# VHH binders against Twinfilin (twfA): the designs that were tried, part 18

Target 1, 335 residues: Twinfilin (twfA), of Dictyostelium discoideum (Social amoeba) (q869t1)
Amino acid sequence: MSHSSGIPASQELISAFGSANTGDVRLIKVVIKNDELVVDQKLNVQSDFETDLELAHSVLQKDSPCYILYKKDDKSIELTGYNWIFMFFVPDNAKVREKMTYAATRGNLKRELGASHFVDEIYSSNMNDFSKKGYQQHKLHQESEAPLTMEEQQRNDEKEQGLFVGGGGSGMHVHGISFPVDSDASTAVSNFINKKFNYIELSVNVDDEKIIFSSSSNIDIEAISSKISSTEPSFHFFRYSHQHEGENLDSIIYIYSCPDGSNGTKSAPVRKRMLFSSSKANVEQLVTSHNVKIDLKLEINSPSEISEESIINELHPPKVEEKKAFSKPSRPGRK
Below, E stands for the ipSAE of ESMFold2; O stands for the ipSAE of OpenDDE; V2 stands for 0.75 times the mean of E and O plus 0.25 times the DockQ between their complexes.

## First folded at step 4 (VHH)

Design s64 (from u11 with R98K H99E K100G Y107H T108D P109A Y112I; framework vhh_7uia_1)
Fold by ESMFold2-Fast, scan of step 4:
Structure s64 (fold): chain B 335 residues (1-335), chain A 123 residues (1-123)
Amino acid sequence: as target 1 above (335 residues)
Amino acid sequence: QLQLVETGGGLVKPGGSLRLSCVVSGFTFSRYAMAWVRQAPGKELEWVSSISSSGGYTYYEDSVKGRFTISTDNAKNTLYLQMSSLKPEDTAVYYCAKEGYYSSGWHDAFDIWGQGTQVTVSS
């Protein structure tokens, strides 16, 4: 929503922020309660502002939106007191009405406290963005382009290759780190290619830095989401046999899942996630080296992003819906 | 295709210095955050340092903080890692990496990697 919710800041909140701006408070957690913005929690300065960002993470509730007013260690040049970071956490699984209310109220809160106090802003649905590491990622990507899907990345890479690398990148290729493959993983790939199984899961052994086998089975599309871990990164190949526009298709789907700890779940360590990210091209090549085309590549952060509908929509983009014929309402005084 | 080429590795004694360079081709370097990642023999990949596309923000692993300096030269499409006070524990293949392109809100993945340059610190 572009308009204000009309929800005001409590006098306690305004006074608490004023006191915190020159005092010992590091963060103020703000929530909407009884149609008013109120102080939920206050935590004092314990260390430097980057280290104390773990306090911001600690006050989040996985299913509840909130604002966090986070005090930096540097003082404002023009205003009395410190520079602040305005944090807005809005988890994807929060109630739609609640998400809309917090979004509409954000502008009012900043205005009532004085927008000039806030030199930075973090708006995210991911709890991990409200941490020291999350803040560092925020700064690294602050001026960068928005993240792209793998397909969008490939299109942009092709454009840049055309301009800078031999008119289409002929003879120049990016090759990631080469990972050895466990014999069980190679066997699973062969079984998938030979249609013994329509689904396989592969992983990386972090200690050995080797692509390893996790599972293989024959599943229907409704079961795919349940195969994907919500806490561990993983690789999945699924052969989706279906009918589209009168034709029988066997579509090969490659899924890379990298959970980011959203919704308060544990995420894998950074090194493990970097290893999986680095190996995804090598994992893809295990199938494509058999002259088998991958019809759909998906990168996801949670199993909830995968459904029969999402897969069908990606494989077969939906047709533009026909507009209903416009019919004027009955005129006043006519039946 | 995109290419990252690392150079500047070699054999150095403890306490010595080296400067690693990564020449980027096939994409506009100044639009993306860049990183240095290393892998010691028989060990997992370890993130070393990152720099924002503007060069205004830099971050380091605790074990290299104060000893290593990451920088960029956008005119040359080159990323640098200046290493000083080198220790035997710094012995590794050093990789240049570009930020990943994914619709995730927390980006700790780098999806384009160079071939690496070997740094050996021994007496």
Scores: ipSAE 0.006, ipTM 0.369, lowest interface PAE 11.2, mean pLDDT 77

Design s7 (from u11 with H99E Y102S P109D; framework vhh_7uia_1)
Fold by ESMFold2-Fast, scan of step 4:
Structure s7 (fold): chain B 335 residues (1-335), chain A 123 residues (1-123)
Amino acid sequence: as target 1 above (335 residues)
Amino acid sequence: QLQLVETGGGLVKPGGSLRLSCVVSGFTFSRYAMAWVRQAPGKELEWVSSISSSGGYTYYEDSVKGRFTISTDNAKNTLYLQMSSLKPEDTAVYYCAREKYSSSGWYTDFDYWGQGTQVTVSS
């Protein structure tokens, strides 16, 4: 359906959402009243976002459609403020015309508030789906029911094991299988932590399902792209020593590379890609278990994505671009 | 790989009946709410009917209530639209569509569509 209801968001709703995006509001319940989208209820943060889903359940009325703008605990990577879930409750026993009006208005509401703020969408006729248990069961059911290709399974595993700046939006999901670590790999990590080397590469032995050592050296940032395979998945840690705004910084960069063929590179065998994606949380732990913070995580599918400029832009995002001045063309004959 | 294929359209006289079928492949059919959407010549897309992923809930546009019946056969991965008491204003291309959000049965966001099947109601 491409048709919109034409029902606009109230100025109060737009202002309330803007304030909530950086404030203490957990959810905004939105209803259609007098041919306008209006704020019905606002509830503040009480606990973590999954526990607070019971607040979403509590504002539902069994016979009335509504939208719930639900704030997550993680902040947007690309935008100022938090990531949100767009919830649409549409009870089976509501009047069909009312249900159709809310359905037709959904797109307009998202556009007026900024669709990119909403990283997930929940749509259901069942009140129980708007609860902690319902949300968890819905995600589990969605993951379990579809027969996944190996590539889809790899993407799913990557989502579960945490999001890298290049690979995704909000949230950290530190899930993954526990991989044994070869002694040479542990030694390489220690040498990196103790600043003997500013660069190390780790790999996975597919047969043993073990994290192994590949290489270690001291490199300049210009050399990093040349260390990354264009055909095989790999893990890289680099300590980038640089100056920013008068301060000397030692930034630790964690790079996961997985060539997937999407940009003309050759893909590694699917099983190998799966093992690497499943182990990236374990590889991260090899550094963070030493009480060392990783300043930047990058997920790439080609060495060409890594450059000094791209790293600086991710570590020190550029300020919001000022709009360029624009002049209307003059019209000689008419106003 | 993921496909929705409609069949069953054709030419029928006013008052007649047709059964449309949509065979689905490439996903688990029973996880998703499914819909029929139509487009008459020179007009916008119009939602006709939806069925929930369980098959327990059905919804109809007011003009087709009592005349059309939506149903599914999960064993055959097939969505049906049984049309009776057909009118000239039912003339349209009918599309099978998968709802993005899987459980409710609304005409909202459709992420996959069939190629369409032509229904012409004329004397």
Scores: ipSAE 0.000, ipTM 0.199, lowest interface PAE 15.3, mean pLDDT 75

Design s8 (framework vhh_7uia_1)
Fold by ESMFold2-Fast, scan of step 4:
Formats: structure tokens, C-alpha cells, sequence
Structure s8 (fold): chain B 335 residues (1-335), chain A 122 residues (1-122)
């Protein structure tokens, strides 16, 4: 009998984990089948735990999420049996509903097996992270940063999301999940970086869940608002060549537009809006991975929020006139 | 300890309304994105709605859009789901869930409530 709040673990899985916790099994691959968490594969100990991590890599399927319960060589001090690593593989090619179902079920799996058995966790979309080399990189990252509470980490994630201006920022970004990029989109980014075009538009294919190319051209700043859809979410990169205080500047502007229907126009479906908002960091990285700095990030709900005036004001905020300071009082005897 | 406790479920007629509440303890509520997930009898888990840690961004499954409203009261450490125009197909166990520090509906939920049953029938 299970007291689970999600998809329950099968009795075979619970029994298999209990036996593995004191026995010769190195890993248990767990999948969701017929509304139940079931054992897909079990592999025995072959070498030390780091070397055996290649077994974890070997059971992954490129397009299918799964959990891997991976046994370490060291035993728990407080509990009977071994320490374990909880692994969750979420491939980029998996459908959003499947990713969500596995994500939603993770906590129940750990609860039913006993969360205290799992001393480490690996969550990744990259198969290479489920390997000896991937584990070593994971440990290096854990050691390179001061320990943060979950709350402090959440605060840092929110600050990163708040880098967008003109929409208050987004509190919803996807950490550890990347979206595939179509070759045409990569080519468009390259053409933008190499100054073949001063403007490109990228989109997301909701069926394929990948970043795709929409358009590229050379435009003047006056044309930017006309390029942005009033009904569909979209991503835009624009190179604004201008002079400010005698300097000739090439400012790179990244615009994320997500119309919300507040102007009486039809808004895009919720799933599409979620996919676009979840992709904005990945789209940003397509430019910044070329060692190019983005000078201005804008998040808007309507093309009317974008104008030459608004862009100049965000890039070069006007100096606020300071109130006149009161004169310092004279001290007696000063001459 | 970290706890998520759902209340407000029950039996309601089609077209009726219910307000689900999830009281959380053991963490700073205002720093986490939160979600409602449901499971209808014999069906897979279905994501229903999410709200960002700031409360500024809300997302809904298409089938509940315009009928359900997700909200938070940070002073009371409480997540709400206001359900209106309920349909028989809304019958499910509704779970309160906390997103991990990644704050995305595609990412793992790290804590769950025990669920509350909503039955819509006439």
C-alpha cells in the first residue's frame, strides 16, 4: 500500500530498491508505465562507483526521460545500506507533457524509497552528464561555490530573470533544460554577429519544441515596432548604430515580446507563451556564446512599448537634475 | 519541517465553484514558484497552473483558462486555486507542488502535498 501523492512506485520497484540497497545491484532505471513507477532495468556492480557511471550512460534513451537510482560504494552512517545518487534525465527532444509528468513524479519516487538514502542528485538534459566525466564536473561545480540555501538559490535565479526591462521581468525560467536550435536559427545568429544583418527574429516551434528562424533584414530604428507581432510571442535582436556624447556606438538590443491580450487582441495559447518565456535565456545565449555583449534587454507586452525614444532612454538614461544642496553653515570664528 | 497542506476540496455540482488552499511551512514562500497539478481517476498527472515567486506571472492549462485563478498570500504562506464554472472532467485529486529553485513548470517539483479530492457531479 502506498500513501503517495503522485504516481505510485510499483511493489517490484520498492522490493528491488530494498534488495539493491544491501546487495550487488549498481543501478535501477525507473520509468513511468501504465500510471506507475516501474523497474525498466537493473545492472549489477562491475567496478568502483565512478567507473560504473558509464553504465548509467548506457541505459539512457536519447528521446525518453527516466530516473536512475545509482548506488555509491560508501555506506550510510545513519541508515542501513549504501548511499545513493538520484539521477533524472530529461532530454531536450522529450515532449513538454512527458517532461512535466516525470518532474512532477520525482518527489514521490524519492519519498516512497526514502529520501535520506539519496545523498546527491543529478538533473540534466545532456546524456554526457550521466558519466564518470559528467559526475566529476558536477562535483567540481558543487565545490566551486559557497553553499546556498534553496531560498538563496531561488533569489539568485529570480535576479537573473529580472535582467529584462519593460515587463517587470519573469519569475519563470527553466534551469537545466535547454531547447534545441534549428540550423537556420543558428545561421541567422551568425549572420547577425558578423553584421550581415542588423536585425533578426527568432521563434519557437511549439510542436517540435525548438528555437527556429523567422526573419532577418537591415532596418532603421523607426521600423523596429512594426517588426513585432501584436498577437504572437517573439524574440528580436537589433543592432542600433548611433552616436551618444560624441561616441559612435553599436548597441545590441534583445527584445522578448509576449502579448497578453490586455489590449483586446487575441493572446497566444498558454502553452506557447510558456515555451517562449522558458526559451528566452536559451535565445539570449545564442548571441552571448559568441562573446558578444547585449547592451539592452527589453521584455514587452505590446509593440507600442518600443520606440526610438524608449530605446534611447533605456540605453542612455537622462541625468536626473539634483536638488540644490543647502549651503553649509558657517562656524563662529571662521574667516 | 517542510510541509504542504491542501484543503478546500469536496463535492460540487457542474457550474459550481470551489477554492483550494495550500498552506506551506518550513520555507520562505515568497521565494518559490508554486503549482497545482491534478490526477483524474485512471489518468496521468496533469499540470493545471503555476505562479511565479513574485506572483506577477501566472500560467494555466488551456482547458482551465478563464475558469481557474491561481494566487498567493505571502503573509499567510498560502497558495490558492479559485475554481469556477466547474465541469465533470475537472474531477480529480488536486496537488499543491513547489517548484525547485529553477522556477519552471518543466523542472522537477521538490515538495508535494497529500492532495485534496474534487468531485464534480450531478
Amino acid sequence: as target 1 above (335 residues)
Amino acid sequence: QLQLVETGGGLVKPGGSLRLSCVVSGFTFSRYAMAWVRQAPGKELEWVSSISSSGGYTYYEDSVKGRFTISTDNAKNTLYLQMSSLKPEDTAVYYCARHGYSSGWYTPFDYWGQGTQVTVSS
Scores: ipSAE 0.000, ipTM 0.168, lowest interface PAE 15.3, mean pLDDT 76

Design s9 (framework vhh_7uia_1)
Fold by ESMFold2-Fast, scan of step 4:
Order: C-alpha cells, then sequence, then structure tokens
Structure s9 (fold): chain B 335 residues (1-335), chain A 122 residues (1-122)
C-alpha cells in the first residue's frame, strides 16, 4: 500500500521532455499505457507556435483522452528552456473509467515534469479548442475573466482535483482567493518545515482577508483532536513520526476543519466557511512551495473525526489482501 | 473499525429495478469519493460508477449510463446505486468501495464491502 501511488511518468517520457525543452520537438502526446504515462507521439517544430497548434488538433482521437505537452516559442525567464502549455483533452464520449483516470493523473504528470515549465493550461472536451482559433479564444477568455463569486470559486475548486481525503479537494488554479500571508504565519510555516515544531495551526482573518498564525507546538498524536476547534474553521499541519513495516516515517498531515452543525455543534457563518474553504489551496501552497510533500490531506467537520486510529487507517489502510487482489486483473490501461 | 455493509441485491426480471445500499461505519463517508464495482461470473472486476466526496460529480461506465444512478445520504452515511432497465448482462456481485485518493485507480480502493448478488433472469 503506497500513499504516493499515482500513475508515474516513464523514464522515456521524462527524458523526452527534457530533450524537447531545449530541442526541436513542438509537442509530445502523452497517454496512459500499462499503468504508466508514456510518449505516444512526438512532432517537431514546423512553423510558429500558434500555427503549429493545428498539429495538436491532428493528434487527437475523438473518443480518447490524452495529454499534450505543447512547446511555445518564448523561453522561460526563470528556468532553462522554453515555456510550455499543458493540454488535457477529455471528450464527453470517452470511457468513463478513462476520464476518471486521466483527471486524477493530470496534477501528478505536471509535478513530475516540473509544473513551473507550464505557463498555461488548456482543459477541454472539444477538439476545436486545441487549434490556433481555439487558443486565441482561450487567451481572450483569460484577459476578460471576471472575478468569481465565492460559490462559483468553491464549485470550480471542487471540479479541479478532489485531492482532499474527506473533502472535494482544491484546485491549484484558484482565482480571487489568494490572501496575503502574515509574517507570523509565514514564520510558523518555516518553523514547521525546519522541524522546530511538529504542529502548527493557521487561520483566516476575515476582516483583513489574510492568512494568520494561531498556534505552534510539539505534540503527540493523541493530542491532535484537542487542538482543533469544535466551532470555528481552521487549518492544521502535523508531522507524524512513526514506524510502519520496519521503516521510520515522517508523515505530513494537512487538516482542514469546518464545523457544519450537523452533530449538534455550532457552525460559523456562510461567508466565513466559504473564505476558509476557498483558502485551502493557498494554505497548502505555503508548505508545498518549500518542496515538501503532504502525505495526507483531511477535511473534517468535527474534532471527533480525528484520532490516532483514524490517521493510521488513512495513512496505512488495513490490508484486506483478498479484496485488493480482485482489482489486479482489471487495472487501468490493461484494455 | 472501518466497514462497508451492502444490501439490496436479489433476483429480478429483465427490465426490472433494484436499489443497492452501502452503509459505512468507522468514518464519515461524505468526506471520501465512493465507488460501485461489479464482478460477473468468471469475469474480471468492472468499475460501474463513482461519486465525488462533495456528491456534486458522478461518473458511470458507458454500459450503465442512463440506467443507473449513484447517490449518497450523508446523514445516514449511506451510498446508493439505483438500477433500472436491468439486463441479463448486469448479473454480478456488486461491491461498494472507498477511493482514498479520488484517483479512480482500483489499487487506491482500500476498503471494500462484502458484496451483494444481483441476478437478472426470467
Amino acid sequence: as target 1 above (335 residues)
Amino acid sequence: QLQLVETGGGLVKPGGSLRLSCVVSGFTFSRYAMAWVRQAPGKELEWVSSISSSGGYTYYEDSVKGRFTISTDNAKNTLYLQMSSLKPEDTAVYYCARDRYSSGWYDAFDIWGQGTQVTVSS
């Protein structure tokens, strides 16, 4: 059982992308095959990047999802090599299993190749959006984009990834909710990353619209539930040092708590809950921007949902080997 | 203890309907993506349907789309699969499962129910 089990990029894909980043390749079409992200096609530069977008259109299969890594003509200011566009085609009539698998794998692919190389992203179910005309409409839409309401922002965040265990998850492309971070909160994150404290709590000042510091300490796992408010939404990072199958592990747990009143607890006002929920990705980025991996993300509505047993069960789910073995013959990419 | 308990299976005639239920204990299932998976006699496991942790997004295998509806009742910690217009080829043991990463991979389905038998025959 592995908490880092996504569909990995093949070494050939990683090497091909590296070579393409300074070479003559315009696009790399990526598909999932044999439980791995692999190169399906590579096409060389023919003309300028907007004209060559017709090559992206030409490699699409009307009923099959795929990723296209599309190289621009401009070079990165901060990184070696060119700027890229990450394209994700998921047609509505594709097999539902494939749509789920590709959607779940999108973020992992970008991270394995280096997300900073991708300055733009095009996600569409319509083949025509992967063309010169489609790209031009995409750019016009970006330039004219109006700020989203908190409800629309929350809905879009839920659609993007669904990466939170216990919640809908947050997208990396969250608009209008990136709050400034107070220096105390930034310091607390640094202290957590540098292992001065194994626990920190962050909050949102709704009046100032800032991420703020609440507390930091060194705690045992048994104390975690007592740190979480039963009435107010809050964010928590905990480094859980433990042994599993003879290995010493330091697991980073990110908890978002939002009491909803369903269990007789008082809930915070709607706007406060929306601001906190919409800040999940921003708060997550405070830790992941330091190149630190979060091993478990939990979304809860009561401190009673958190215990040593519940955390261990999420990090290391009980192995029911017979039932898990039944899934082997039907693994994705076998058909 | 984390446990999924399925009920609602049985014998039904072609064109009939059944509602499967999966009661969750040991965790708040509304915080996790959930799935239905089936296995017909002598065949491999087939993914049938999934619902996101928010309940806002549902996904279906093409062969069941328009005939099956996945839903949740968060107050009861219960996952449902409403099956209509049943066909003999829908005969299978149906399992509910938790998707721990919302990944859609079978190896990420970490907790499974015991299964409930659905038989569609005249």
Scores: ipSAE 0.000, ipTM 0.154, lowest interface PAE 14.6, mean pLDDT 75

## First folded at step 6 (VHH; framework vhh_7uia_1)

Design t1 (from s35 with S102D P109D Y112S; at its last look DockQ between E and O 0.03; V2 from the best seeds 0.00; counts 0 for: pae O 9.2 > 2, placed apart)
Fold by OpenDDE, look of step 6:
Structure t1 (fold): chain B 335 residues (1-335), chain A 123 residues (1-123)
Amino acid sequence: as target 1 above (335 residues)
Amino acid sequence: QLQLVETGGGLVKPGGSLRLSCVVSGFTFSRYAMAWVRQAPGKELEWVSSISSKGGYTYYEDSVKGRFTISTDNAKNTLYLQMSSLKPEDTAVYYCARHKYDSSGWYTDFDSWGQGTQVTVSS
């Protein structure tokens, strides 16, 4: 099944959604059955849209992904009917195949029903996020004045590309796929933690659905770019021992690299990108579970995106003098 | 790919009005502070105005205060600059720019620029 087309919506689902815009339906649970998106359950309005979010929670199954089309109380300005929230539940213990299928179908479902109906999106692996409280947290995150981190930006990019992303900038993230960790990978992590090596590379065996060991070494920061593949996704942990402002620091850097065809790279297959992206959090946890703080997280697509200078700048951003007025802007195009 | 595209520039008489637009792509617009910067012929770049990610805060150069209004439409990923009471000294190429950010907050510098749009104020 070409990952590009997703699973089609049944006529029943399309009709149900249409009817829901004029009826008392609060939510429609959608699942994939027999290579079609079908209505699994419909629930009617019981209270206000925030209170009724508990209904969304109630229809979730612990082991099965699903979509929930959730109707808000406000009507659309541009379209006939109400505004909707698109909910995507992907439990961690779901089969990888299912996760991928649902992820690939998400865009199609929205398209078939009318993407403009959906004014918000929530996707998570945690059932508790599909609640009144969860929604409020989601909204708070969206209202933040803080810019997106590089990671958040990349997630959004991946989202736009139809890749499985754990919620983009919404703060409602799908937790990574929980792949078992190969013994060699565990050993590598241990070696990294105990400072036997200052660099380790981990990967995902797609066929075996395992986190695996790739390489370990002691390297300088200048060698980081050379460790990044232009053809395969990978995870990197690097301990950067350096001096900054007279202090000796050991900074832990976590890098997810995924070639996408940019900057001379060869794009990894969509499936592979999805699996790796979904594994980021789990891989990170391998190190953080040892009470090690990650000081810098980077997501890059090509070796050219990372350098000693770029890493240092991220770890130690230059101090901007609090100028009362905005400083003279640099020439356009010159960073 | 991150893109900033300015439009709305043109020739206007003194005292006239123009509205500049900047359409952005490749990033979540609502998560970044944005700015307008201009460059007059033979002069250095000059900061004109900035707006916070949600539009809660706006800042203006003294020379344009009361005449220019910066705003955003997040739904359209568009930054605007409403210019009124235009003066010959407002003649410049106007650039849309994204503010740089780090863990310490917003920089007074910019990390992304558009190609610019020409504004000419002449009798």
Scores: ipSAE 0.009, ipTM 0.248, lowest interface PAE 9.2, mean pLDDT 84
Fold by ESMFold2, look of step 6:
Structure t1 (fold): chain B 335 residues (1-335), chain A 123 residues (1-123)
Amino acid sequence: as target 1 above (335 residues)
Amino acid sequence: QLQLVETGGGLVKPGGSLRLSCVVSGFTFSRYAMAWVRQAPGKELEWVSSISSKGGYTYYEDSVKGRFTISTDNAKNTLYLQMSSLKPEDTAVYYCARHKYDSSGWYTDFDSWGQGTQVTVSS
C-alpha cells in the first residue's frame, strides 16, 4: 500500500489551484499518476454554484477514484479568493490498492493546497452524490451525522495533522469506503461461521486502513460486556445460544461499539471513529456473504449498554398488540 | 412504536392557505432530517420539501418554492408545512416522512412515513 505522505502534489496542480481561486475555473479534477497528484481536467464556471454541480458528476469515471476541487460562488472570509468544496470519489468497484492509495493521499493533497480553502467535504462511492441533488442530501444530513462522527473527526484530525482535514464552514459526511481485510480477520470469520468460536472481535488498523483480527473465544453472554473496550471502537460477533418460549435458538448478534466519552468511556480520535464507522457494512458483509443471517445488530457507545437482559429484550421484545397499519404508497424515488 | 401522524388537510379555494402538521413519536426527532412528499390522484409520489435535523437547511421542489415553508418545533416533535397561494395542481395526499440515515445519502430514501392527509384545492 502507498505511504499517504509519499505522493506529492505536482507544481502544475499547485499553480492551477492558485490561479483557479481567482479565475473563472469551476472545478479541477485531480488524479494520481506516476506517484504524483496531477490535474486531469479543468472545467470553467458555466452557471451558478448549484447548477454547475452537474459538471462534477460529468467528470467521474465509474471504476476510478478521483478528487474534485470544486469552487463555490462565495468569497472566503479568511483568504483571498473563493471558498471550495473538497470532493473525493472512491467507487466500490475500483481496485483495492487504488482505493487505499487515494484514501491515504487525500489529507496530503488538502495540506499542500491549503486546507483552509476547503469549507466543506463530500466523500462518496456513489457518483450521484456529486450532483446538485447529492449536494442537497449532504447538507440535509450534515447535522444528523456530524455530532457523532464528523465533528469529532475534524477536531481530532486538526490536533493530529494541523488542519489536515478542512473544517472551516461545515461538517463532513464520510460515505461508504471498503477497506481490505487482513487474512487473520478472514480466518477468524470462517472460524466463527464454522462454530469453532462463538465470539470474535474485529478492528481497523488506522495506519494501514484495513480490517484486522483482534480476538476470538468461547464465552457466555455475561462476558460480552467485559470484552468490549471503553476506549477503542470495535466490532463484535457473538452466537447467543439460548432458549425462548421452549425453543432452542442460536442468535447471531453483531455489535459495533464506538465509545463517545459517555458513561465512563473515552472518546477515540475522530479519524479512528470515522474509519470504524465507515467499515460497519464491510465488516457485516464478512459474515453475511456466507449466507448467515444476523439476528440482531447493535450500535453502542459503552460496554454498559450490553447485558443479557438488553440483548433478550432486543431479540424478543415483550409482546404488545400491534395496531393495524394503513397501506403505504411505494417509496418515492430521487427527483 | 414509531409513529408519524399528519393533520391539517382539507378543502380550500385556489389562492388559499393551509398548514399541515406531523406529530412524531418513537424516535429522537432532532437527529433526523424530515420531509413532506405528496401523491396526486393517479400519479407517482413527488418530493415536496425537506428540512435538516437542526433546521439549518431547507430545500423545496421548484414548483412550491416561495409558496411553501417547511419548519419544525423540536419541543413538540412536530413537523410543519405552511402552504400558501395554493393551486389546483397542489391537490394530493401529503405524507410526512423521515429520511433514512446512511453514508450514501438520504434525499429520496425514506424509512418511515405516515398515512397521509388529503389536500384538495378546488371550489
Scores: ipSAE 0.013, ipTM 0.555, lowest interface PAE 8.1, mean pLDDT 77
ESMFold2 (binder alone), look of step 6: mean pLDDT 81; pTM 0.835

Design t2 (from s35 with S102T S103P W106T T108E P109D; at its last look DockQ between E and O 0.45; V2 from the best seeds 0.00; counts 0 for: pae E 6.4 > 2)
Fold by OpenDDE, look of step 6:
Structure t2 (fold): chain B 335 residues (1-335), chain A 123 residues (1-123)
Amino acid sequence: as target 1 above (335 residues)
Amino acid sequence: QLQLVETGGGLVKPGGSLRLSCVVSGFTFSRYAMAWVRQAPGKELEWVSSISSKGGYTYYEDSVKGRFTISTDNAKNTLYLQMSSLKPEDTAVYYCARHKYTPSGTYEDFDYWGQGTQVTVSS
């Protein structure tokens, strides 16, 4: 059961959305309050779909993230009711914590309401994107083969290379959220890069919203499991020096561990999990910014999920011997 | 070198029709949303129409809706603006423009422009 790490929707919100499919509601502004997704505002249809987009703009707050469920004029062919646009507004000036919480909750909200209701999505930090003109620009852009951002390219490359082993959670990297790195953490990374240590553990101070140093050491691959906490999320970098097929290799392994209550672990608080999850990319960048390639990325929930064998198998997948299809002996030609 | 070259402008009587063309070179035409913008003498630049790269979406300024039609021929790397029921108020230099891609996923501006073609509607 993929424990949805997101903030749950209130019954009121669910009910409101259901009712909106048959009523005169044009949009529902949704916010997070007291660890619940709640209805902040509802506005009724005033005009046509595009004209009413100005209503979406009007409900935005400059410094506060929100979701807007926006009803289109066309009815769904698959579902009862109308087609909807999912709008996600994340202003740049919003608190990092808020940005992260909203980002992590986005998927959950769509899921709880029914993802298929949403035929379009607008994600932006610019208020102007939530207008008639903004929507039109969005539509124009959708068909464009825009160059992939470096980040997108990297993500695609990573996907293609199969380097990400572990839970498909579309970690919506909230663009622009970077936690400051503590000096000790930076030093640890440097020490790792300079091969002073082959293992470092980093963490996030939730209160200070900083990446912090936990530990560094020289360890063998067998000791990795013992370094993973059963109660606290953590980041691990490990340099695995080994020989493979006669070649000496230094493989860099990046592990994100997050206890979720499975396999004897204690689940971390939801907020903490969200914060750590959102920090994965930033933490990774600490190492990659030094032109170091990460050879393996792992996401685990329990120390039991990692072993020498599992790591080696991921780094060096056994060559599936192409069973040479035994060419059926050609039936001797009837002379 | 990226180039946009407008043609088809001229003098036309009120109620007449004109077809503008914009030939594009130096980039993959089919990957970009394109637009027509116009500037009347002494007035600011005015957006007229836009079309998505695949032609699935077209948008028009209110003043030209029902009269102007934007289209593309990707095989010819050409953008068109069919203008009908022309009015004196439509007199302007018409520019072909490429929509600029923004990280937010929207087009906020235009990054390339043609030299423009003069359209004059006069009795």
Scores: ipSAE 0.507, ipTM 0.832, lowest interface PAE 0.8, mean pLDDT 87
Fold by ESMFold2, look of step 6:
Structure t2 (fold): chain B 335 residues (1-335), chain A 123 residues (1-123)
Amino acid sequence: as target 1 above (335 residues)
Amino acid sequence: QLQLVETGGGLVKPGGSLRLSCVVSGFTFSRYAMAWVRQAPGKELEWVSSISSKGGYTYYEDSVKGRFTISTDNAKNTLYLQMSSLKPEDTAVYYCARHKYTPSGTYEDFDYWGQGTQVTVSS
């Protein structure tokens, strides 16, 4: 995928993280300046991992969002260097534009640095959650899974993804920006869940800052590419009814499209791209809150990236097997 | 319907050991983090230790680190606190407590408590 959320990591930041991953840096504070992710502060290891968590608290500014890349003491099994925690502080009293910008940029930062480095995440609007005690609470919460009603689970998910905070204060996770959902969009999701339609398109009304309904229909898999705009970002859900290895499957496919100017597309303005990017998780939750599993998630920059072949290959990768009880992974192509 | 029942308190000399137990019923024990909280005579409630729902993470108040061990037996729905090297300042009523589940919950927030068990450390 060729798109970004609009704000790239600086070369200084990429180099600093690479060096810190095998060196003695404990944390890197990252901020957005001049539409670029930059290093604001670096602090070295002073003590063990848990004691040094107070350093994360010390670099926060009460009204300004930031990211903190925080190094643990344990080495990665998968990668060279250490395991990291991704920390995202978004105070409630920050400017709305700033909150939106940081929320929309979070995924790009992780992607550019290598998401597999980050084995844990702490997102919060409360400065005190970025401390030794905050970390302990995060770990205790991380294993808990109390029974929830459907309404309670959806409300809980919206708090975790939004800037809305319950009356008891902020927890361990940051809440992203959440737009209200238009009633027609909610109805369309229900009709998709109840199988009245196998395809729906949702969008964001940037002027009203809400998630809106664009279209619904019953289509074949070959028609999806024609439904995707080459000029506007959009969200799509498709239920692909097919047979694989003798089983009838209804695979749910979620597509976020963000045209970037390549392959005959036109790039949307940065603000529009940010608004759509920040809504990806909330739009996904409209479907998953009904206990529906998404079988495939795709982010694309052009309708040409979607075809029956590409979807089949992602849902059912070819595999290379000797005859045994268990299947082996596909043997190679590129990447 | 929900019950948390502590046992194992008693009188012990300084340097001695006790094991507290808390048997729970009426909720899915393995889904919640659990805690021990104590109250000495004339003092406020003091958090002692917490354990995550599956036992993977344990945390202790500084004055008990190295002397107390929290554990669970999920098959028996039982929370334990093994106390050793007991000191007179450990004298308190010890409560079993359940952490609230909220994604935005605050530190040391509890929604159910036991009746408490008395621990007295005295010559």
Scores: ipSAE 0.047, ipTM 0.622, lowest interface PAE 6.4, mean pLDDT 78
ESMFold2 (binder alone), look of step 6: mean pLDDT 82; pTM 0.832

